# VH-VL binders against 2-C-methyl-D-erythritol 4-phosphate cytidylyltransferase (ispD): the designs that were tried, part 1

All scores and structures are predictions.

Target 1, 229 residues: 2-C-methyl-D-erythritol 4-phosphate cytidylyltransferase (ispD), of Wigglesworthia glossinidia brevipalpis (q8d223)
Amino acid sequence: MINHPEIIVIFPAAGIGKRMGYKYPKQYIKIKNKTILEHSISLFIDKIYVKKILIAINKKDYWFNKLSILKNKKINIVIGGKSRTESVISALKFVSKVDWVLVHDAVRPCLHKNDLNKLLKVINISPFGAILAAPIYDTVKKSYGNFISHTIKRNKLWRALTPQLFNLKILINCLKIITSKGEIITDESSALEKCGYKLNLVHGRSDNIKITYPEDLNFANFFINNIKE
Unless a header shows other numbers, all headers, positions and changes below count from the first letter of the chain; antibody chains aren't numbered by Kabat.
ipSAE, averaged over its two directions, is called F for ESMFold2-Fast, E for ESMFold2 and O for OpenDDE. V2 adds 0.75 times the mean of E and O to 0.25 times the DockQ between the complexes of E and O.
[cut] stands for letters that were removed.
The coordinates of atoms that the task and the answers printed are left out; those that the model quotes come from them. Centres of patches stay.

## First folded at step 3 (VH-VL; framework fv_daclizumab)

Design p21 (from p01 with light chain E54Q N91D)
Fold by ESMFold2-Fast, scan of step 3:
Structure p21 (fold): chain C 229 residues (1-229), chain A 121 residues (1-121), chain B 106 residues (1-106)
Amino acid sequence: as target 1 above (229 residues)
Amino acid sequence: QVQLVQSGAEVKKPGSSVKVSCKASGGTFSDYAMHWVRQAPGQGLEWIGYIIPIFGTAEYNQKFKDKATITADESTNTAYMELSSLRSEDTAVYYCARDEYDSSGYEFDYWGQGTLVTVSS
Amino acid sequence: DIQMTQSPSTLSASVGDRVTITCSASSSISDMHWYQQKPGKAPKLLIYAASSLQSGVPARFSGSGSGTEFTLTISSLQPDDFATYYCQQYDSYPYTFGQGTKVEVK
């Protein structure tokens, strides 16, 4: 009966965040009195086309239930796996009645609304999906141990960002294929690439950063202000 | 934050069509549902439909499927509602409203000022 | 379509009175909205999810109910509260409104 796409958003959030040096997962660090996870969710929670938000947490995660978002009917908590891919696969077991899924890093709180909208418009023109990406401007070196092997031409090289948008059935089938081969991937688009599908690149902002180290918190604080000004 | 400004009153003859505009200012146009609701003089509210501008697809109350066309222009942050084959029963104030969905349901939290459409010979 | 029936259609009250308006849905719904409308103006959201008070709305307004029976209460009526009140279900398409309850001065 509904004519517009309905989308389920998956946040793989089962990581332990060792690099941040905190006792708890890094997505629970606060910026402007809200957790990084709450900031990452904020663009999705109030959208009529977002049917559910699935957050894949570690089985020993006891911090989520302290968040104000716990009472939100759109949010379902699922238990993730030992890797990002296993967490996404765990969440996909709870996805039904939609053709499209978004996978977004729980620690990318700086996603701009216009980038999300550009990505979602791909649904109108592509049957497979797309990812947000930013071009590489730095000189890129191929390493051999601790040494430089050679310089790689950065022309046509892109940094993969999230969200990443996929046709649900295609994503599930490609993930089954790669896991059957024992392959490990660092993002979900790699599964579709290995299956021969061509995904669109959607040019996203470079300030859509992933918080990995403590210094990233200062950048995130600044960029969050720039999004809403 | 969000303000909705509608086009001015219209007087139309039976059988004609009318197109009402709703211009949003503020940053929340493309990815929220823009609803249209009407109210006949002295009567209650009746939901017509909504559009999500980024997708360009509209949802309609079955009663209005053959009568109303809802569109949006993201370049001007403007939503439109066109009614065809006007009858005297279509005389009403037409409102646009932008909702925001949360865990508690949808809120019509921003409303336009209304556009009176009068259908008379 | 889910039909929303309000009672009473008109209610006469004095400042300071407790006012109660009822809304009945033809089928069970999870949640619903209450709106206030004054002559010549767009509706204003008062209550969402049957019982949640909209930001900026005075605490004298409250909502309750579940399933098919819902109630809006104004605990101590103020001069600004003389208006027409509408319930709306947002559970299923099409969204439907009650016929309205006019609260007028006694």
Scores: ipSAE 0.529, ipTM 0.815, lowest interface PAE 3.1, mean pLDDT 87

Design q02 (from d03 with heavy chain A33T)
Fold by ESMFold2-Fast, scan of step 3:
Structure q02 (fold): chain C 229 residues (1-229), chain A 123 residues (1-123), chain B 106 residues (1-106)
Amino acid sequence: as target 1 above (229 residues)
Amino acid sequence: QVQLVQSGAEVKKPGSSVKVSCKASGGTFSDYTMHWVRQAPGQGLEWIGYIIPIFGTAEYNQKFKDKATITADESTNTAYMELSSLRSEDTAVYYCARDEYYDFWSGYEFDYWGQGTLVTVSS
Amino acid sequence: DIQMTQSPSTLSASVGDRVTITCSASSSISDMHWYQQKPGKAPKLLIYAASSLESGVPARFSGSGSGTEFTLTISSLQPDDFATYYCQQYNSYPYTFGQGTKVEVK
């Protein structure tokens, strides 16, 4: 029996990312001769408390099997679903009974060790979980077509980042409820929120960016160089 | 630069306890696992256990489970190992060592060891 | 517990010699580390993951092996290489070391 928490890390990576304009999934774009996916998972591979890393890929993924990361014994591949939620659920079907789950975007290669450590310390404090988040500093406008409808007050508004940390049993139960109702969520914390659980916000770095558009690659290249001091 | 600096030599009587410290300087103490290893005079290396500072949880070699207590203080970047009920066979040099893995492509970048702390148990 | 046994326990060699040290595991393992220890000093990592050379370690050191048999080779022994060498498994708890191989001058 192990005294420290055991954690499973899930990467939903079944999306094709048509918005990038590439003919292959964006997580396989290379920065410094390694894929975005490899950068995103590199922080977790060496952690003794990480039991397994589950990567949910598209059934038509032709690129994953070319990665040397397949040699790592901690990494398991799962066929994902048509949505982020379905991909996470597919991965969860292969999880043994462990204490905690981290869900991390496959296209967030700029996570810093200090942010991960701050998030994980929540295990000592909360029975439910937490997310990395950054406060919103820009004035936020609600649109109506090409017009401004109104200004949204940005005080108390946070940008949700990943990783997101959850008690495994609670996450599974909340995702089952969401799936049974056919509800759509954009991140996993939304499932716990809808089930009435209060999650902690952990202030993370704003350079923990999600690669969504081609211009984000330049930012990611710059920020990754800063991580590997 | 990163280095591990251990507390000085100790001479203890049988039945007493000893607490050895290992202070990390330069770098991030919380980002790695701290191990303790001992070496009796003229003998080989024996693994005692480790601590994950961010959780405050320690794991032990079964042989040392009732003997050793490993703790960490993140505010001072210091790991500790306490041995209780000392016997003459506990006379050894005690090392702290950091288990560090850089990334998948690079593997282990660093393996830092403290300079060692000699614990002598005699009457 | 996985038991690591080194052969030989003591090895006499001359500068320029090719030296091979073997480490046998009582159960199949995927990877292991090799350490060098000089008298009065802490161990120093030489080889990790069976065959990967640690940064700053001279190219004359190499590691190989899989399963239950692993070897450390020094292709041309230098004066600075007279030391005790230890293998270590990290496949399962408790982590275990070999008994050591002392490389001494002939």
Scores: ipSAE 0.029, ipTM 0.630, lowest interface PAE 7.5, mean pLDDT 85

Design q05 (from d03 with heavy chain I54M A58T)
Fold by ESMFold2-Fast, scan of step 3:
Structure q05 (fold): chain C 229 residues (1-229), chain A 123 residues (1-123), chain B 106 residues (1-106)
Amino acid sequence: as target 1 above (229 residues)
Amino acid sequence: QVQLVQSGAEVKKPGSSVKVSCKASGGTFSDYAMHWVRQAPGQGLEWIGYIIPMFGTTEYNQKFKDKATITADESTNTAYMELSSLRSEDTAVYYCARDEYYDFWSGYEFDYWGQGTLVTVSS
Amino acid sequence: DIQMTQSPSTLSASVGDRVTITCSASSSISDMHWYQQKPGKAPKLLIYAASSLESGVPARFSGSGSGTEFTLTISSLQPDDFATYYCQQYNSYPYTFGQGTKVEVK
């Protein structure tokens, strides 16, 4: 980083996606004749501030070779690990000469540019980083078996989205600590939180959905059309 | 499709300042570098500096560091360049130019240019 | 600062001629860009990364070179090609342009 914040984008894509019911990774499912992964990459590939895009795939991934976009010079394929954390750590080994990194879900193709821009402006005000998040509006119940244990107060509760923006050195150190303790995390911000760092919440759109179940494909198809216009 | 539209010609006296605008349309503004380049009558191109609006990050040619100030207003998709302490040798056409994307092998490319703004400094 | 020197400064040519313009950098650079400027108009990008043709630019334009010596070639000059051509380096700040090569009618 000499004259502007250069950013590296990391896609942890080593998961198989068992919830989708397919025997291949869900990021290779097609929407409008392009894979979900291609839609997600397209959000970043042409950005002036994006130096590299690192995609961490499973060592048994037999599908990535079919995507011509992955031959782009900005894109580097790395072999991920058994967990999300290990996959991000594998990608981080290829990151240098930048202070900031974005981690984005390979199956969130519906990110709006305005949300990304709001998140990136945090570089001017935070030394640690920030995440996109949306507030929880539904009444939340804690279960015990098939019964309601109690209602959780949803005030101040947020649904974590991606991208998530981090200072590179802090992220690396926190992930190493989490890995050494054998802790499992579901997003990268949890690592910084457990290390005592304060991250900013940036209010993101609710249509920045994660494709987790087959029904999500219909929503993604609709939302992707709205982004392109 | 990207269009860059600059403000009109200016005639200034020595010692004054001038502020030239460059309004972008037909694409995103915040995440692209906006450069300023000048060309004195019958002379070649001279790079002044740039701004990346999203970050407020600027870089200047050392020759212009104390003379030029580059700013941006994201709400109006407009970049500005202000020149202070004008001298007759500052008479030139001033262009804004935008990069399409950043590649560490290729560097910045001036893909889109404004039409130019003639600034004349005379008594 | 890296100085970019073009040769020749002025070139007289006829339609159909092969035109070659050279750009010399004062120190080794990885790549450079070429721009075309017509009278009263803003410059237009022709070649980026020394040899890559910009979208919409005719195939008669080509670039080559590495290190300190770079060349722009027009294989068969057309009336639309009478213009001034500039090379630019982006290896270090400040970004610098060559002095320009004016391609004129014989």
Scores: ipSAE 0.000, ipTM 0.462, lowest interface PAE 13.5, mean pLDDT 84

Design q06 (from p01 with heavy chain D31E A33I)
Fold by ESMFold2-Fast, scan of step 3:
Structure q06 (fold): chain C 229 residues (1-229), chain A 121 residues (1-121), chain B 106 residues (1-106)
Amino acid sequence: as target 1 above (229 residues)
Amino acid sequence: QVQLVQSGAEVKKPGSSVKVSCKASGGTFSEYIMHWVRQAPGQGLEWIGYIIPIFGTAEYNQKFKDKATITADESTNTAYMELSSLRSEDTAVYYCARDEYDSSGYEFDYWGQGTLVTVSS
Amino acid sequence: DIQMTQSPSTLSASVGDRVTITCSASSSISDMHWYQQKPGKAPKLLIYAASSLESGVPARFSGSGSGTEFTLTISSLQPDDFATYYCQQYNSYPYTFGQGTKVEVK
């Protein structure tokens, strides 16, 4: 066979409607006849270097089984936890025989191939991993109650995006440490940072948006058209 | 739509080196595996090795490990094969061939036109 | 290394004939490809994964086989089909080709 890194992609998708403010999980909202989840998966499913795609769902998820994409042999469903971290840890129990994992938000359907490719090149540079990120251009204020405490200099401030690329063994070890301390993290790179690892920043596109609010669907619909053209 | 265009014919002396180029157009260079194959006059095909440009990873036929060096320049969409310590037995047409990186199949779907390398005293 | 041996090395045929070329691997392989090469030209993919017809290749070409014995068949030979045919294994390194089968005019 062809000698290349084999990668497993993890989608933490265990969020439910109440947490996201919808009557059903937002990753199942459709854009152009495909769910947001299917769009988020689409860049990875045909990649020869992607060995498996693990989707961590809520045990009360009643919508995932309606998706035709889940009949693909690369896609495995696992039951996630109550938090993003628990869902990623749950998925990691099914990861073997690879050195690298990608973690990607189930509600980021606007990832471009070029950004993914730039991220994967970090395998040549870092033994630890990297994240996609976009610089912050707006003036940033630190609050104190309802008042401005002070302005934070926006230079060197980045928005963390996904995918995030990690050495498998290092990710597992850092997540064990974080969970043993009862710490909560909002992305997986925070675990490696707290364990003392230096991760690379890879400059990604600002239109790689996370669908957080209903109005973001309009942006996602527009940006997805840019990718598919 | 996709084209692989190789550099022109070369005539080299024994003991010298040759570097053949293969420029890709009509596709995303970084997403493909680029192979090198040679064919001596009147003979069959012999696989030399490949490079995966996105990872910078090269793999070689054991026969060519001390002889061939395969590289890629993503900024110019060009793959290279350098062959050192040339002997008369290295006289052949050298082909680059593309294997699509993100497909589920492993096949040489597009080939360059070939570069004749002649090694003579 | 896996050795690929083709039979026959040369065959003479007439337009309209059914042509069968065999490729034998020295050990069991999962997948293999067939290529056509005309004089002065690069090889062209005909069949991938032993039996899948490449897009744009005429339906008269077909592949079959598994394990160690594979066959390329041309159901009704056309003038454009006089060429040399090569099998290739992609099961393991180094990738190896058969010695070629030349299909020539009778």
Scores: ipSAE 0.000, ipTM 0.467, lowest interface PAE 13.2, mean pLDDT 84

Design q07 (from p01 with heavy chain A33Y)
Fold by ESMFold2-Fast, scan of step 3:
Structure q07 (fold): chain C 229 residues (1-229), chain A 121 residues (1-121), chain B 106 residues (1-106)
Amino acid sequence: as target 1 above (229 residues)
Amino acid sequence: QVQLVQSGAEVKKPGSSVKVSCKASGGTFSDYYMHWVRQAPGQGLEWIGYIIPIFGTAEYNQKFKDKATITADESTNTAYMELSSLRSEDTAVYYCARDEYDSSGYEFDYWGQGTLVTVSS
Amino acid sequence: DIQMTQSPSTLSASVGDRVTITCSASSSISDMHWYQQKPGKAPKLLIYAASSLESGVPARFSGSGSGTEFTLTISSLQPDDFATYYCQQYNSYPYTFGQGTKVEVK
């Protein structure tokens, strides 16, 4: 009998045809001889509490099978869906015998171990889950087309990061409700919020960046070097 | 790479308690198993229990459940084992050891130098 | 509890000898380790997962076995190998060790 939570990590990685100037999905771009996806997976692969890592890929993904990580027994690929929500739901069909799941962006390779550990401690205090987030320090403008509508008061505004931690049964239920309503979400915590659950917010590092633009590759290359303890 | 340094030898009276420390350096502490194992003079090894510091969860050998308390302080990277109601048969060298899993699932053990606890009146 | 029984309890050998130590589990196990301990020192991991050699351990050490019967072999004993050897099951709680096998000078 295991006396600690076992966790399954889900990477929704089924996005294709939306790459930023590349012939292939951005998670397969290399930094220091490894793909961004491999760097992101490496954040979890050696953790004793991680039972399995599920990667939801597009059915037409021809790049995953070239990765060295295929030999690791913790890694399982799943065919994802047309949206982020459908991809996570597809992965959740293969999850059993755990109470907790982490959902992490395939293109966030710069997560620090201390931030992950702070997030996981929420298991001791919350039945629902939590997300990593960073405060907004810049002045925020709401747009209307190409014009400024107004300045948003940034007090208590946070940028949602990943990983995001959820009770498995609650996540499954909320995602089914969201899909039945045809709603689009950009992160999984939005589903629990729409279902009325209060999630904990855990302050994470601002260098836990999402690689969205080509220039982010230079920042990621620099920040990855700082992850070593 | 990983080094575990334990507190010094203790001499205790029967019925008292002892608390042994194990400080980790040269690696991560919070999300690995920290085990305690003892060895009585001229005897074999006996597993006491472990703690995973990040969760604060401990598992014990049934023999030690009412006797041993394993705790951890993540701010100092230190694990502790407290043994209560000491008897002469608790005289032993107490070791801490850390399990580490690699990506293939294999385990590596790093051991502290040991702490001699002597129980005598 | 799974009981680990080692044989022999004591073994006398000379440098260059082939040494074999056996460990029997009271029930089938999938994972077990071998340790070496010298007087006044903490145990040192030699073999994990029954047959995998730990990094830095000399190639003269090897492990084999499955189910309930496991063996540690030293193909050509060196002076540095006179020590006590322990097997440990890593299959279920409580983790249990064998009683030890002392390899001493003949």
Scores: ipSAE 0.005, ipTM 0.559, lowest interface PAE 9.6, mean pLDDT 85

Design q08 (from p01 with heavy chain F55W)
Fold by ESMFold2-Fast, scan of step 3:
Structure q08 (fold): chain C 229 residues (1-229), chain A 121 residues (1-121), chain B 106 residues (1-106)
Amino acid sequence: as target 1 above (229 residues)
Amino acid sequence: QVQLVQSGAEVKKPGSSVKVSCKASGGTFSDYAMHWVRQAPGQGLEWIGYIIPIWGTAEYNQKFKDKATITADESTNTAYMELSSLRSEDTAVYYCARDEYDSSGYEFDYWGQGTLVTVSS
Amino acid sequence: DIQMTQSPSTLSASVGDRVTITCSASSSISDMHWYQQKPGKAPKLLIYAASSLESGVPARFSGSGSGTEFTLTISSLQPDDFATYYCQQYNSYPYTFGQGTKVEVK
């Protein structure tokens, strides 16, 4: 007799992100004796309302089985696809009966608990969902080769972060519609946008960084120590 | 470190209500379940229910559904359990406990010190 | 509701004794824990997931069992071990505890 929302968290982790210069997927790089993936999972694993955590890996991933976190009963491994979207769709096939899902980047280990909590409170006010986002402060230039084409006005421009929170039925229906049209999307919120749903922007911290380049590891190391304990 | 500190002992008359508090310090409050468990003198432990503070949603043992009200105040990191229509059988030590989930499953890892509620005429 | 029944309700033992407490569930469970409680104090977790020793708990404590029958064993009883012990299932709502086993001085 559960009356509160239950959530399944999906981590698309089938990509390899060669920009890091390593010969293995970047989510398996270690910081403070834990992988980036383990740090990204850490805020979700111990919550009673998180029913399952689904990690979508590449079919030829040879590193996941070394992770201690796989002992946890909430963690389920699924085989992802060639794109982020295909990996999320693959994971959704294994979702239990819940009303809400979170999609979080496997290489965002610096999420603050207060940002997650602000996002989760959207369940009380929106039937559709929300994303964490940060405003753009720098002047934005459109390039043409090595030259400036023009300046883009940054007013009302936001960087999309994760986690992204969605009503499960709406997400599945929108992804089905988008894929049937052969459209490419850059994140899951794009599917709901293209289906006409209005999602909330939840102002998140700019230090919720995505590990893309080797230099980002220094920032991640610093932020993890200050945020998670 | 997480520490749970409960309010002091109460003596109540039959038919009245009591509200016990449990203040959390250290760690995270809003996104963990806070449970209430009671123990009558010389008896075992009995689970009452829990609340998830972030949504203000409480779950109850069916036995207590019409008797107990569990609430939380995120601004003070305090959970409350109010017990109404008190009878002598409600005399017990009331504990708050925060659960955790690790590789093995859920467990009540952090407990308050307990609050004795005595119901007597 | 899943009923948890402990045996014995009380036992008398001497320091150095091997003590075994049993807990029977009315239906099959996989998630159960053992707690120690001393007078005037809150329960303390000893064993989780039937057989896993909680950090900081002495190695003389062990848990075993599966399905409906579980045991807590103290291999060599110490003075600090005279207490009441409770089993708990964490498998289904409502969460239920055994009635307790009091380990007292012989």
Scores: ipSAE 0.476, ipTM 0.785, lowest interface PAE 3.4, mean pLDDT 87

Design q10 (from p01 with heavy chain A33W Y50G)
Fold by ESMFold2-Fast, scan of step 3:
Structure q10 (fold): chain C 229 residues (1-229), chain A 121 residues (1-121), chain B 106 residues (1-106)
Amino acid sequence: as target 1 above (229 residues)
Amino acid sequence: QVQLVQSGAEVKKPGSSVKVSCKASGGTFSDYWMHWVRQAPGQGLEWIGGIIPIFGTAEYNQKFKDKATITADESTNTAYMELSSLRSEDTAVYYCARDEYDSSGYEFDYWGQGTLVTVSS
Amino acid sequence: DIQMTQSPSTLSASVGDRVTITCSASSSISDMHWYQQKPGKAPKLLIYAASSLESGVPARFSGSGSGTEFTLTISSLQPDDFATYYCQQYNSYPYTFGQGTKVEVK
């Protein structure tokens, strides 16, 4: 009978990353002698409350076996699916004996420890979960083809970041419902929203960027150097 | 780099309570174990319990569950152990300690200097 | 609770001697530590994960063992090594210590 929560971290990493223009998945690009994936994992691997880290990779992934960090006993590789949701569901089949899961983008290496800690404190006050998010500062336009339809009021609009924190049983149940209806989601919090659960927003740093395009590598290299020990 | 500094020695009467502090400096505080261990004069070490400050819920050795209260204040990087209903056999040096692991599996261990609590009439 | 039992409780040795201390766990464990404690001071970690030497600890200290039987060895005892040594299991709560082995001047 452990009183502190035990958490399993899931990295959906089955994507190819065609937008980067490289011949291999973007999570394997190196910054400061470590892959982007290794930087993302490093935030969680030394935490006593992290019981296991599950990485959902593509069945045609030929690069993961070159990473020394994967020899750590906390790390398990699972074969993902054709979508982010399928990859998370595949990983969840190996999750047991914990109440909480974190889902984190494999290509968000710039997460600060303080933001992770703020997110985890939600376990003390919410039975459902929370996401890291940052407010939108730019004027937002709704498009119609290549034209502007209208301006969206940006007040109370937030960019969803990761990690995203979920009660395990609720997440599994909501993903089963969404999948059975054939609905498409772009993040895991959408499944709980569609099931009627209220998730907390936790204000995170805007430099917790997702590496999507080649120019993001320059930002990531700069921001990683500013992450506090 | 990491240093733990404990509050000073205390003399208490039977039936009273005592609260010992442990202030951490260097490195992060909130997401690491803060443990409490005691050592009675001429005796060995006993684990009392520990806390991960961000969760605010402590683990206890069953022997101490009705006697010890472990808390933490993240704003001051300070862990506390309160011991109630003091008896002569609670006379001991009380230590705080923190474990740290890196991604390569190397373990680092940091201990406070100890706080002597004497229970006498 | 996992009980940790050390042998011997006290040993007398001379500078230059090889010293061996044994620790027995009441059930199989996968993680354990060795500590050194000098009078009036906090314990100092010597060995973690049964056999890994802590940074800054002299190479004359070594740990070995698995399952229920563990050993701390000092290959050539120095004056600075006269102290009490404790084993501790890190396998499950509550964490438990051995009763200690006092290494004294012969």
Scores: ipSAE 0.491, ipTM 0.787, lowest interface PAE 3.1, mean pLDDT 87

